# VHH binders against Protein HEAT-INDUCED TAS1 TARGET 1 (HTT1), part 1

No score or structure here was measured in a lab: all are predicted.

Target 1, 277 residues: Protein HEAT-INDUCED TAS1 TARGET 1 (HTT1), of Arabidopsis thaliana (Mouse-ear cress) (q8lfw5)
Amino acid sequence: MESLLECFAITDGKCHPDCLKANNEQEDYDACQSAALVAVSLISSARVIFKIDSKYTEYSPQYLVDNVGKEEVEGEMDQPSCQYTVGNLLSYLVENVWTKKEVRQREMDQQRREFTVKDCFEFAFKKGLPRNGHWAHVGCIFPVPPFACQIPRVPMKGEVIEAANVSEALKLGMQQPAAARLHLFSPEFDLVGEGIYDGPSGNETRYVGLRDVLMVEAEKIKGETVFTVQICYKKKTSFVKVSTRSMILPLNGDDESQVTEPACLLVDFCIPRFSIN
Positions, changes and structure headers below are counted from each chain's first letter, unless a header gives other numbers; antibody chains aren't numbered by Kabat.
F is the ipSAE of ESMFold2-Fast. E and O are both the ipSAE of ESMFold2, at different seeds. Each is the mean of both directions, binder to target and target to binder. V2 is 0.75 times the mean of E and O plus 0.25 times the DockQ between their complexes.
Where letters were taken out, [cut] stands.
The coordinates of atoms that the task and the answers printed are left out; those that the model quotes come from them. Centres of patches stay.

## First folded at step 1 (VHH)

Design b01 (framework vhh_brivekimig_d4)
Fold by ESMFold2-Fast, scan of step 1:
Structure b01 (fold): chain B 277 residues (1-277), chain A 121 residues (1-121)
Amino acid sequence: as target 1 above (277 residues)
Amino acid sequence: EVQLVESGGGVVQPGGSLRLSCAASGFTFSSYAMSWVRQAPGKGPEWVSSISGSGGSTLYADSVKGRFTISRDNSKNTLYLQMNSLRPEDTALYYCAKGTYDWKSGYFDYSSQGTLVTVSS
């Protein structure tokens, strides 16, 4: 199976040296960046599958990271901010580098915990998305590219379809890859290899957290539905088979006193359903 | 080879008590959650209770909450179900299962032949 998910390299050689150092030392999962990456992969896949795009087209995950949750008006925007043009470069530097950078960065950091793949799909359907080459990550120095109002966006028309259970998720995945989130447990996930990831194995297990995944295939093994998911974890992209059986998940890691209701390892199934002529 | 052997079933009057045991072998018992599942005559299977590998977390079906207690002894590789205030509707074949049971999908990690509990006056 071909990789549909690319692990985003934020060290593109265009970041400030301090940002490159931080990226080399980071073990932390960025939930918003993960959601944006999964969302654009699924949008690109759906658009080529339904022949809206003539070939696989890469859209900007950075545009979602920079803009989801910041637009308050429901109606479609003609284009991004028209505040900065060729004649306004000095104003851009004053407002975003010297005087406004810290405030905008803090606002962005606070917002990063608040959006999901579904939020990304809804935003794309309202605002459209630029191609990746037009709104790439340009480093940590500037929060918004200069002349953003001149960057073209591709209009997106459609809706988000969710599934509440495995049976509904199977129906979503028949025509296109679907999004989900996966409960990760260590060391089980790191050791699964070509086997089936079936969650926690007991006392030696620690909960890592939820990770956004692409559901790319389903099969039945011993009467049980098994999904193959594509995941980017620790900057490595892999395909993993995941059990859909209900189980008690020790979600508090180091605190085994909390019991959750039996649940599936995969949750929050959804797809971008595009309108076509 | 995973083996689960249940015992402790029998005939008891309404309001009585029974303790079921499940002896496990062939796997690292303390590393797996364990469950009790029952099937009454003429009915489908019903999940009863589950316990985490450490024994620190337990969960019960609403129909047995406050009456049944699940426990485990990892040093003896044994799972228990203490059943109090038994009712005629508790009459069923009781199975222990390795991990979490999903009978609706026709799958469970492993189950044995079960032990019969009859509550009759």
Scores: ipSAE 0.000, ipTM 0.132, lowest interface PAE 16.7, mean pLDDT 71

Design b02 (framework vhh_brivekimig_d4)
Fold by ESMFold2-Fast, scan of step 1:
Structure b02 (fold): chain B 277 residues (1-277), chain A 120 residues (1-120)
Amino acid sequence: as target 1 above (277 residues)
Amino acid sequence: EVQLVESGGGVVQPGGSLRLSCAASGFTFSRYGMSWVRQAPGKGPEWVSSISGSGGYTLYADSVKGRFTISRDNSKNTLYLQMNSLRPEDTALYYCARSWYGPTRDFDYSSQGTLVTVSS
C-alpha cells in the first residue's frame, strides 16, 4: 500500500455534492451517503488499476443509497421488478410526485437504512452498478427513478476482503487503496493540518464518531506505521496522515462498566477485489 | 522539555493504601490527557489508568477497577493515583505519562518512576 498514489488517479480533488451535504456539520452527516461515496471511489480506482475499465469511470453512489439493504429487508429480490417504463412516465408522476408529496417524504424518512462500505461492495458485486450519469441523485420527491428497470448496470465480478488489524490492512492494500473508518475527535482532528492525527489529547475532547475514509498510502514515521487517508469532513476533502498506534479511545464516557482495551484510530479495513480472467 | 516527577511509592502490606503523585512541568498541563503506567519485575509496561485534560473522563484497567482512583489538580500541575486494597501483584515501578496510550505505545515521560512494593 506504500506509494499507491503514484500508481493511479484516485480523485479529481473535488468533493461531490452528496459528500458535502453528508459532512457539512455533525447533524448533517449521512453515514449511508458517506459509505456509498467511498465505495464507488474505491470501485472506480480498482477497476482502472486492474485494467477492467480503460479509464477512470464514475459509478453511481446514489444507486447504492437507494438500493442497499432493501432486498434483504423485503426478503429476496433476485429478479428486480420494474413498475415504471418510458411508456408510463405520466403514471409515475401522478402516483409518486404530484398527488402524494408528504406521504412520499415520510416513507423516505422511515425507510432509511444504515449500511457500511462493505455492504456497498457486496451489493455492487451482486447487482452491478450504473454509471453516475445513468443514475443521478434522486430528489426527495422522486424516491425511485421512473425507468429504474431500464437503466443499464455494469456487472461487477469479485469479492470483499477484510482485515482485522493494521498488519493485515498493510497487506490488504498493497495493490489498491482500501476502505476504513476513522475515529474522529474534536478539536484534535480540526487542528491536524499537515501533521499526524494522533487521536484524543483529553483537553476539551469530544468524540465526533466514525467517518469513512480511503486509505491511499502507508509509510513509517519514527518506527510507527502511518496511513494517509482521503476524507470528506465539514465540506472539505483532504488527505490526512493518521497514526496506527494502539491507544485508549474515550468513545463512550458514560459507560464505565465496560472493559476498555487499546484500539486503533482506523478500523473496519476492506477492499473490493475484482476477478481477473 | 517535558518533565514528570513521580513520588509517593513505598512498601505496604497487602490490603494497604498508597497515594502516588506526579508533578508536571514544561507544558500546559491542563491541555493534555495523563496516564499512569506500571512495570512489574520481568514484565512489560502495563497501562493502569487515564484521565482527560479537564478531568471529566477517566479510564481504568480491569485489574485495578474499583480499587484505584485517578485524579488531577490542574492548578498545581499534579496528577494523582489513589491505590486502595493493594495486592502483591500491584508490585511495580509506576510512571506517569503525558499520553492516552495503552501498553503498546511509547509514553511521553522523563521520570525514573516510583517503586511500589506490596509485601508477599
Scores: ipSAE 0.000, ipTM 0.140, lowest interface PAE 16.4, mean pLDDT 71

Design b03 (framework vhh_brivekimig_d4)
Fold by ESMFold2-Fast, scan of step 1:
Structure b03 (fold): chain B 277 residues (1-277), chain A 121 residues (1-121)
Amino acid sequence: as target 1 above (277 residues)
Amino acid sequence: EVQLVESGGGVVQPGGSLRLSCAASGFTFSSYWMSWVRQAPGKGPEWVSSISSSGGSTLYADSVKGRFTISRDNSKNTLYLQMNSLRPEDTALYYCAKHYTGYRPYSMDVSSQGTLVTVSS
């Protein structure tokens, strides 16, 4: 029952990569880390649900953080052009392990790129992913160690399927959990508890931003479709019921832009659809 | 707080029949797809059957098609599995499961208790 127990670990919020826990200590939110964590959770879930992996397998979100959105230098990212030597390892340790953390932090900040869960899925299908234990610690150090080119990647075959609306998203969610992004408003989201999050309600409302979520359940409450989402917010993993009704969302704080069309609190629905065989 | 309580298991001879029941509470039963999942000794979990929220759609594993019938009574918050023509290979702990959207057959709120079905001569 290992596969069933491991699938339940997703809903318990237990599947959290060790290498990204350290980065989350200083920042309440990092969009790229969030997207990578959601992407690997959904990839692992899909792969065990469709029996591609025999058990729940943790893939490296740090590999996504380190590599998504980077140009392919010399046209080939998956060919080992580097050599591992004791001399190269010692040089790496002196310059990167035993150097000041402030220098490494500045270098990492300079390499920051913007990407989404969809970008992560496309990358995984194009390049594959290493298991968490193979890249978690290595990927947390910049520059990348000389032996990184020898880290094995699991090839992944499939495509990203997007949904344009709630009805299509419900269909995507029938066989596997789906990715979405949620518009967060404070204090309404903080006060929702076991109720239904219904977005902004008053003058004290502040737009927090979009947060990546996993859609894990759908139900009808008083005739309305309600999604239960798994979200990591303020260092806590929780399950929140979200309204799917269309509403005008005040996304701009200071400058009142043109009236936007009614929108759903949940947007950017997609799944990783694996090819079987 | 989802609660699923299975009953109806027992010991039967090959060719025999059993009806399993699952009493559900803590959620709106009529809004969810429900499933039966089983685990035989020394093997991983195997999905057996699923039924839509209204009961209008049913799905069966190839190993049980034509022998098992899944049904539900939304007025009683109860799920059933009628098992006919039982075989030694059907020996397993049987679990009732509530579906999550996108998750089947292996990611569900499954009862930890289960009900044991033993088919032996």
Scores: ipSAE 0.000, ipTM 0.134, lowest interface PAE 14.1, mean pLDDT 71

Design b04 (framework vhh_brivekimig_d4; at its last look DockQ between E and O 0.60; V2 from the best seeds 0.00; counts 0 for: pae E 4.5 > 2)
Fold by ESMFold2-Fast, scan of step 1:
Formats: sequence, structure tokens, C-alpha cells
Structure b04 (fold): chain B 277 residues (1-277), chain A 121 residues (1-121)
Amino acid sequence: as target 1 above (277 residues)
Amino acid sequence: EVQLVESGGGVVQPGGSLRLSCAASGFTFSNYAMSWVRQAPGKGPEWVSSISYSGGSTLYADSVKGRFTISRDNSKNTLYLQMNSLRPEDTALYYCAKLSPWGQYRGFDYSSQGTLVTVSS
């Protein structure tokens, strides 16, 4: 748990937007940054657990933010070329300097598509990932992305394994930390403290949305499976115990209930499973 | 509706010069970086040169550096390529391209007919 917290904190401390907003009082949630940070943490953890990397290796979450969802963008790992160096330089210049500022911001907002941790894993297995030192966060004070003939990427072989339910998620988590998404309700999540988060409790409840989490521990409390998850919420990284009981969740931001099937607060369980031959 | 119309191509002897023009419409030309791309018969497309939205910065492929000059006139919505000391290897169809900030990896956006440059004999 502490090792997983340390890994996430290192990535977050270098590249996460919340670190750049240390003095801002309001949350500025970015779903793409959140998914990329969770994905990199889990990839790095899996690679050291299965002895693919000899030590914990930091991979670039910014590379995922910049490239996931842009399937047509190619850069073949073993085909270096000066044309690729110019292409990388041109993309950087156009996005940051060579396009008028007002247009850059507007087009960035229009074209950025949300992606999931699963999408990040699939991208990493298809395209590989550079180490953090070769593709740093744009907007971080240090370092600025390098302009090289070709940014080196580490090839990754594996597949995404999903779990459809809590029982299967437990099995995934026995060998490595797993990803999930958590349904957040305010003010219940803000008030959970060291207790167990069990979702909406009353009519003043507002649905905040889904947040990416790392599942780091599981235990039984009074016969119920409870997961401990690591989450970054309102510029704070914390560990929260989450109930796995099925319940009717008002997911539309309206307290007046539409009848729904019983749902779990935690959904979209997955891991990166690396191939070893 | 984005439109780019290239002109100025023709047949020249080695060592000659040509000036290509690209008339842009359907977008605010002065807000975007622009590029020239060429495709020789039987070969893939090759990037030639690019220029910033203001015209203050330029980049060139090594094969044309010192011989070609890219420029723009934002008041006329026109991009230019001055080609000097032309060589047979410069024979190609030349395309004007808009550089999109969040487009594909190289950012080129072109769908025009191009203008043919032939360097012969």
C-alpha cells in the first residue's frame, strides 16, 4: 500500500495538474490526466512485480494524454528518421507557439476526447510507452519534452483483463494492484474520513461522477467485502474504504429515483496482464 | 469550408527558379501555421517547409535548405515558396497545407490538386 502510494505520489508530484495548483482552493479535475496517472502507476507496478523491469520504472503519463484516442498518429518504435524529428518538432511548435493563442486553447478543448484506464492499457500494449524522462508533462516546470530524432518507447506485450464483478476483482487484486472507477456522491464522500464510504445517504446528495482509483487492499468487515482504494480528489491523495454491497444509485444528479438495477459503487475493474514467454 | 489553391508550377531547366503561391480561404489564415509538401512520381509525400502564423519562424527540409524560401502575406491570405537553383530531384506535385494544432501527428491538412513542378533536361 505504501509502495503504491509512493509510486502514485512520485508521478503526481512531477506531472499531475493538481501539483501546479497547490495554492488553488478549487478542484480542477482532468479525466484524461487521472486515467493516465492510474494507468502508469499500475503498469510500473506490474512490470516490477513480474520482474520485467529490474526496478520500479517511471513511464510517461503525458504520452498517454497526448496520444490515446488519436489512433491514426503513428511512430514506429524501430524506424528512426530525421523526418520524425521534424514531425515531432512541428507538432510541438504548432500546439504551443506557431498557432495563435486564442485558437490553440479553443481547438484543444474541442478535440480532447475522454479516455479510460483500459484505453491507456490497450494503447501501451499496442504502441509502447516512453520513460518519463523522455516525454515529460507539458506545463510542468521541469522537464520540457525533448526534441529527439525519435522519442524512444519501451515495447509492452500483454492484454487487458477485466472483471465483471467484485469476486473476479478480488482474484485480479491478489497478484497486482487493479484499476477501478468509483461513483462519487457529495457530501458523503467529503465526510467519509476513516469510515467506510457507502454512497448516497439522503435527499441533499449530489452525484459528482466517476473517478479513477487504484484498488490496493481488500478485507471483510461484518461479512462484507470492503476495498481500500487510493484516489486523488480535490488536490488530495487519500486511501478510502469502499463498500461493495449492491444498492440503487441515483446516477443522474436528481434525487428523485428512477428505478435502476442494483449497482456497485466500484465499476470497470481491470489490470494490465503482461506476457512472459 | 477550407480551400487551398496552389499555382505557379511549370517546366524549368536545372538551375532555374519558380515561385509557388497558395491562396487560402474558408478559415482565418493569419491564425495558423502553414506548410509546403511535395510528392514526386512514384514516391511518398515529403515535407518541404513550414512557417509560423505570424511569419516570424520557419523550418526547412535539409534537401531544400538554402535554395527555397517560404513566406506569407497575411493581408492577402497567401502562402509563397520561392524555389531557386532547382534540381531534377525537385520534380514533384507541390501541395499547400494547413497545420492543425490537434490534428494528426505531423498536423498536415491538405486536399487540393497541387501545382506541378517539372525540372528537365
Scores: ipSAE 0.239, ipTM 0.782, lowest interface PAE 2.4, mean pLDDT 75
Fold by ESMFold2, look of step 2:
Order: C-alpha cells, then sequence, then structure tokens
Structure b04 (fold): chain B 277 residues (1-277), chain A 121 residues (1-121)
C-alpha cells in the first residue's frame, strides 16, 4: 500500500491532461482553495515553530478542499468500496484520473460548500491532516474517493485563536504568522508595487472583495505599523505591505452610500494554537 | 459491444521475452485507461500494469517492475505488454481490461479469453 501511495507523491502532483486543462481554466479566485492553502501553511509553520514537528512538514490542502463541510455518513466505513486497499486506490486512479474527462464527468455529483481558514483549522483539530504526499490525489477536481476516511492522518489538537483588531493581531502573531483577510480595491492593489497598499484612493476605485492572506511580518514605518502579507491574486503570489490605519472603506463600490465608521484593510485575524500532544 | 482479444502468448524458457497484444473494439479506445491482469493456475487474478488513455502515465505491480513494459497505440486500438526476463512465476493466463481489473466483481469489468504464457524449460 505505501509504495502505491508513494507513486502518487512521485508524480509531482501532476494529473490527467484533461484535469490539468480544466484546472488551468479555473478562475483565479477559489475561496475553498485559498482558505485551504493559507490554513496548511499556518499549521505547518506553527508545528515547526512550537517544535511539534521536528522539521517543516507539508500537509495536504487538497484534503481540506475535499473534506471540509462533508457530512459523516453512518456505516460508511463498513462498505467494501470504502476500504483503503490497493484495488480501491487503483480503481479510483484509473477510472477518475486516467480516463478522458467526457467519461468521468458524468460521475461527479457532489456540490462543495464555501469555507474559511477558521473552518479549516477547526476541521484539522477535529480530524487531523494527512501529509501532502500521502493525499496528493493528483490535484484535479474529482469526486472524493470513497476510502478517503481511511487515509492516515496526523492527529492535531488545539484551538482557533482570533483577534478583534490590529493591536490584538500583532500580539497574536508575536511568534507565528497569522491569517487575515484583506479588502482589495482595483486599480490600487494592482498598482502597489513595492510601496504600501493604502486601499481606495478616489472615485475610480472598484471594490474587488476579501482575500485570504498570510501575515508574515510587522514593522513600523514613519510611526505606523505596517504588515507584510503573502497573497495570491490573479494567479500571482506576492508579498505586499499593507497599511493598518483606520479609514473609510467603500465596500459597496457600485453604491452611492459610504460607510461612516472607519475600518482597517485587514480583518478576520486568526491563528491555530496547538495544545500538548 | 466491447470486445478485447489478447494474443502473443506461448511457451518460452526462463529469461526469455514475449510481447502480448490486445485488440480492442466496440468502444472509443483512446478515451480509456487500460490494464493487464494475469491469473496463474489455482490462484486469483493479479493486477500487472495500467496505462492512462494517452499513454503518458503507467503503473506496474512490484513483481514485474523493471521487466515488463505496458504501451498502447491509439491509432490501432491496441494495447501491448512487453515481457522481458520472464520467470516461471510469470506463468499465467493474461487478460487485458478496460479501466480497472477490480470493478464490481473483484476482477474483470469486461469478458475476454486471455492469452496463455508458460515459462518453462
Amino acid sequence: as target 1 above (277 residues)
Amino acid sequence: EVQLVESGGGVVQPGGSLRLSCAASGFTFSNYAMSWVRQAPGKGPEWVSSISYSGGSTLYADSVKGRFTISRDNSKNTLYLQMNSLRPEDTALYYCAKLSPWGQYRGFDYSSQGTLVTVSS
């Protein structure tokens, strides 16, 4: 079994050409994948920083995408198709990955729910996570294999710690990176370059929405706290410095109305806090 | 009607080579992954190798890795198995299968006659 599972890891995450084509045509924003990627990055970082893992260990974001929000089915573990066997793994591979998309697409009937980074942490603390190589599942959009519940997972215990504001977020991230969501405005975000992203700048501004980010650094520039965040936007991963000043945000950019209360560009701060194993 | 016809089996000495062929008809061959399965006398079926629809990806059982090579020619609707360094334990009836050999019935999703390979002095 372990040798077949390692063959999935050896494939370097590559998948069926038709699945790869479908993935490449996917929109640049997928809330489920964004949240999962941020979550596993923070879990990996925290586990190394607090010496729970002896080295940086990559956990599977695809497992989170596939399983967060999925209802447990009573008695599912006892079905023959749910057994984690070489035969079931091979059948899944050749029938769902190595067969042309026209044939396999008729078998997809599961709708996904949107989920957040917090949902990913809660799931990980409840169910554990497999290492990335143990749940490669070739990276395509597939039906979840029936034997998914049998894949070995690293157990994780802890809680989600949230912060209500920038001051609390700074404390939260003293020893580890934190998750947040960033209010994006166009064209300002596209034009920030090496500067500090200050959000909307005029009546040509369009609100794009919230994006999950990794807060990786904090520094003081001209007396103002500035966070450096890692963000994936328009299929490009970059590091951007973000202002923490309160400001008026036109979150309904198509409307005439403007919110009267100042807000920050970064919101929804959280970290995974691991407990004793 | 799906039809799979194996050929190329025979009697060979240990260390010898054979090339098996599987002619496919009744379905769009180039859309499907294909597998080779073998059944030794008195034993259950054993998966040997699989190949993706384009031929770009292959997988082998540990017992044949490095000795057997699966390939396909989608223009001829034909699946191949090159068997080198044959051993007596490779003696079996060899079948090709559309998709997985472990369908609902623990072995073969589609009927075929197979081709016999005997490795003996």
Scores: ipSAE 0.122, ipTM 0.669, lowest interface PAE 4.5, mean pLDDT 75
Fold by ESMFold2 at other seeds, look of step 2:
Structure b04 (fold): chain B 277 residues (1-277), chain A 121 residues (1-121)
Amino acid sequence: as target 1 above (277 residues)
Amino acid sequence: EVQLVESGGGVVQPGGSLRLSCAASGFTFSNYAMSWVRQAPGKGPEWVSSISYSGGSTLYADSVKGRFTISRDNSKNTLYLQMNSLRPEDTALYYCAKLSPWGQYRGFDYSSQGTLVTVSS
């Protein structure tokens, strides 16, 4: 089995051209793919920082996109179609990739599930993750191959550690990079440049939504804690300094019965904590 | 109706080379993946190689990897198998097959003559 998996790595780690083309033509933001990318980055970083991996090892974000949030089907592992054989691989390829799409009964599946970075960590701790080269090109097209359950995975033991507020998030950042989600407002975020992003600034602000970020640095500027985050926005990856002060955020308009609480621009702080034994 | 006509077989000494061709008609050739399958005397059919509809991706049986090259010319509706470093174990009747997107491939969709390859000293 391992020799068959290695043949996909020889293709320079790239997906099948038809899969890559379809992926590049999707909308500019996919929350599930963003969460998966942040999760594997933190897993790879934490595992080398705490010397669980001897060198930086890339794990498959596509495996997370394909598998997080799916319920296991009882008895699925025993089906002949779930064996990793040349016949099953060929059938999968012919059904999904190797036949022109105009003649397939099934179009490329673009169903998108919603999951978070926390969900990705919990999945990884329960199921393990394959290395990126073992699941890059076979799994980039939906549906997932029936033999996915038999692809080798690196087992992982640990738990998700969350922080309830900025003070606790600062403590997490002393150990390793952390995940968070950032409230984005337009045009303020587009205009921040090298300054500090401090959220909405008036009546003409528009709430864009939450984006997954990697928290990479904390510093004090004029007595305030400021986090530097890595974010992908409008298909560009950049580093932005973010204010941590509490404020009332104008999110998506409210009815009159709603109670508004002070909030931070950064929320949903978490890290993966691996067992060190 | 689907029709596949194989040619290019013959008698060759060990270490020799042959190039097989498969002329396809009765379907839109460029829409489908294709395979080569062989059947040695007294044995069942054995998958040899497959190629995607565009020719961009290929798979080979371990027994032929590195020695055989599958290719296609969609402008000529023709599938090829370049066979190098031939061995007596490669002696077989060689067939091409259209692969259906309905899961597993079928051997031959229709009866076919095949092309005989004999490797003997």
Scores: ipSAE 0.272, ipTM 0.789, lowest interface PAE 2.6, mean pLDDT 76
ESMFold2 (binder alone), look of step 2: mean pLDDT 81; pTM 0.818

Design b05 (framework vhh_brivekimig_d4)
Fold by ESMFold2-Fast, scan of step 1:
Structure b05 (fold): chain B 277 residues (1-277), chain A 121 residues (1-121)
Amino acid sequence: as target 1 above (277 residues)
Amino acid sequence: EVQLVESGGGVVQPGGSLRLSCAASGFTFSSYAMSWVRQAPGKGPEWVSSISGSGGRTLYADSVKGRFTISRDNSKNTLYLQMNSLRPEDTALYYCTKGYYSTWGEPLDYSSQGTLVTVSS
């Protein structure tokens, strides 16, 4: 895989923008990559829970990173790749090598492209997903990967179900884990340990941002509904208990002109609901 | 046991001023943000202002910006709201709460007495 990546990476200096971004921001948080990872985890979990897959099957988050949020027509996206196999790879490289202008335009489009876990679920239900290993890293080299039309995708049949509030989210998560986003505040989140994360306390509080999480459990602690979430933060995966109380959150740094309405620490609840006919 | 006691309300004419106080006990006051919330007759609770535990950050509802000032004295465990240029629409029961305005999605528990502010000519 390394030699293949070396061969393609040095081809006339034409690198896919996502590949360049990965090299420059390897240690930084990437919202799209995070959303894609959460989405495939929840899809894999739902598919095994409802016996659609006979065992836990890993699907490609890279396929979502490479394809979600694009306004390209489906037929146009797949057509060029269908003309190319390993036997005619040189024709693909000659015809699909990007100019500096095209690379710049792509970088501008990538900078403006953001997507959520919900967007990933909707895309998976429209296009299907390849298994992990069938799409790994190929998209980071080319705008349209060679052999893309020959990479098998598993059809996904279902719909995205959203919850508008904590009560609906509790019902949503009864039979499968759910997606949400969590408002992180430092140092409170770093100091929560085995306790309940209760948001900003006002003691040197700084807003870190939203992070995608998997909601895996709900319980009542002293009359309060508490969700246990799985989160990857600072390269560490952990389980954290989160309070469901609504509160005014100081989200916009030192700018008092942008005060928010009372909100839950957990927002944007959704699940992938598969059809089991 | 968290205890909050509001005071300083009264009757004032439009354009007048009042200073509200909230005496806090039962928790480490300086470690928590504090908020003021009001409830006008026949209306639901409305968030007014919040202040960080250190006092370094303040937030205000758009309806009170430039007129109200929130402050705290951590040595006295006391929260304040200085209200200037009062308007008839500021008439309400005023409550202090622990933390940035925190609710369970339910109306305020009126076990705390609050302090009444009436702006009338």
Scores: ipSAE 0.006, ipTM 0.369, lowest interface PAE 10.0, mean pLDDT 73

Design b06 (framework vhh_brivekimig_d4)
Fold by ESMFold2-Fast, scan of step 1:
Structure b06 (fold): chain B 277 residues (1-277), chain A 120 residues (1-120)
Amino acid sequence: as target 1 above (277 residues)
Amino acid sequence: EVQLVESGGGVVQPGGSLRLSCAASGFTFSTYGMSWVRQAPGKGPEWVSSISWSGGSTLYADSVKGRFTISRDNSKNTLYLQMNSLRPEDTALYYCARGKSYFTSPYDYSSQGTLVTVSS
């Protein structure tokens, strides 16, 4: 099995250079890739923190992108199929990696459903995850690695724990980093620098959307709980302090057809809680 | 090509101090958060500290809080870790990492690391 997995990784880093180039040139934010990357980071962190893994182990975010949100059809055989053998591995690379990059990317974008970090955790606990070296890293544009039927998955035992509010989120984050989503407003987020991001200001504010974040620290500033989050935005990875004060968020721009309740800039708090002896 | 080169490790007595450096190249250093991760002999990697892109926010593992100070010089593309009151338990190979810093694999963007040995 090791020899076959080595043959699968025939190109350096599991991705054709053109695939990485295309992904780096993507215009639109990819919520599924973002969610998968955050999910595997938190799973790897939790597994090391609770000594389930003896060392930091990289799990495959591409496995999540390829498989989360797919409809389960009852009555199909659960047996994985091997479409490609050692004798036609080059055909696999030509057909799925090198010659149809743009067509494949379009087909992948059409096939996948949007999913959240929570969906990724639930999937991992239900199905397990392969190690990154066994499936593919994020950025590879191909449907299924050759010899999918032979790819080992690490079983995951646990559950997703959600927090409904800041107080509950603070308790979740005491033992491990937690996932959340952040409402981004421009230019306020671009101008936060070393300060506290406190959402939209008076005039000329544009809602950018939700971004997946890792919550890594909490502190009290002037009586307010402030979370430090790790975020990737505009191809920059940074740590940003975020206010937890409740506020009215203009998510619809100037459209006031629906009145929204005051909300927190951070939402959708959750952690992967692994079962421990 | 992203490259991180650690230096400054050595042998020190308990209670001593060391300053580690990480020279970054191949990316715009000033726009990324950075971290220090260590791996003690026979143990898995342990996250030590992180710093925001501007240097305005810092995070520390409970085991090092109050003893270690992370800092950066964006004009020199260099990350630092000032280690004070060193203990035998701090003996490890220290790596710097970019981006996903909380328990980031030391083998992603970190190089060979720099060895810190605290004598008993």
Scores: ipSAE 0.000, ipTM 0.137, lowest interface PAE 15.2, mean pLDDT 70

Design b07 (framework vhh_brivekimig_d4)
Fold by ESMFold2-Fast, scan of step 1:
Structure b07 (fold): chain B 277 residues (1-277), chain A 123 residues (1-123)
Amino acid sequence: as target 1 above (277 residues)
Amino acid sequence: EVQLVESGGGVVQPGGSLRLSCAASGFTFSSYSMSWVRQAPGKGPEWVSSINSGGGSTLYADSVKGRFTISRDNSKNTLYLQMNSLRPEDTALYYCAKDTRWYGSGYTPFDHSSQGTLVTVSS
């Protein structure tokens, strides 16, 4: 038997963002979902590498999606008392499950707060994380139900360590896989295959944006440091080798249409460093 | 609910070959990297090999490199391990896992809750 919260998630499984994507060939990218998935993967990896967990344990990325970046009252999630009435539960079900679920989903999608992998790590160290089975896709089309405060969370003790450059990132990677974000350019990224992704190469290049990645290996290829990253792109998980060469990147969305100084394709390096003692 | 069912193990003489299979269900198999992990009697788990979601990138433990080949068939939701030139030290329970990898520093995180398939190499 699953919990009532998990029953809501199962009922709403067809409405999960992955199920709502109109075209399997297109990337229907959600930055918050991406950040949460990368964060959970790295937390699970670090916890088993440092023998905090005896086996690989899946923690809930949906808990991060539902809670990171939301306003909170001091002690709201940490209070041992969790009380709700049958009337509060029935009100929740009427308003969110039986009458208004699709309108609520559109409103939540439009008002979603943005957050990064670093924000996810900081949140996990502050609040802990439930195991995946304890907090399924409850926030997919529903606001958090009144019994959610009863869901057990695993305490997390540690800190986020950031790297300012490639040399520092390489040192982080000696102990555990690290998070980064990757500047994607089309069609170069789609055409890289088993080669080295080297960023924009010329005519008809379009900046796609930043994507969260796991840095899983580093090597020297022809004298250059190359990181192998694990990336989920267009619903597929793959390993891609990425150049660490500094270059002028033709980024959009700035007041000036281009970055004027050399930049790395990989940015925002960080790890969740767990306390061993 | 993730389900992984390993098969293909058995008893083989040194220098022999076996092909292991792992049937996956309960998740989108083609979206995940997959691994093989083994555990010899009285020892801790040892990562053997990993393959990316598309099958184009593979990794091997030094102890099996050049002898074992990992592959996958996404149309059948099945992972394979071709084991050649088997040695007595390859004797272990072999597990299929949905996994992430750290190549530079040791233990690979994996999720295995299946019974595995037993490989015994003996003369």
Scores: ipSAE 0.000, ipTM 0.170, lowest interface PAE 12.1, mean pLDDT 73

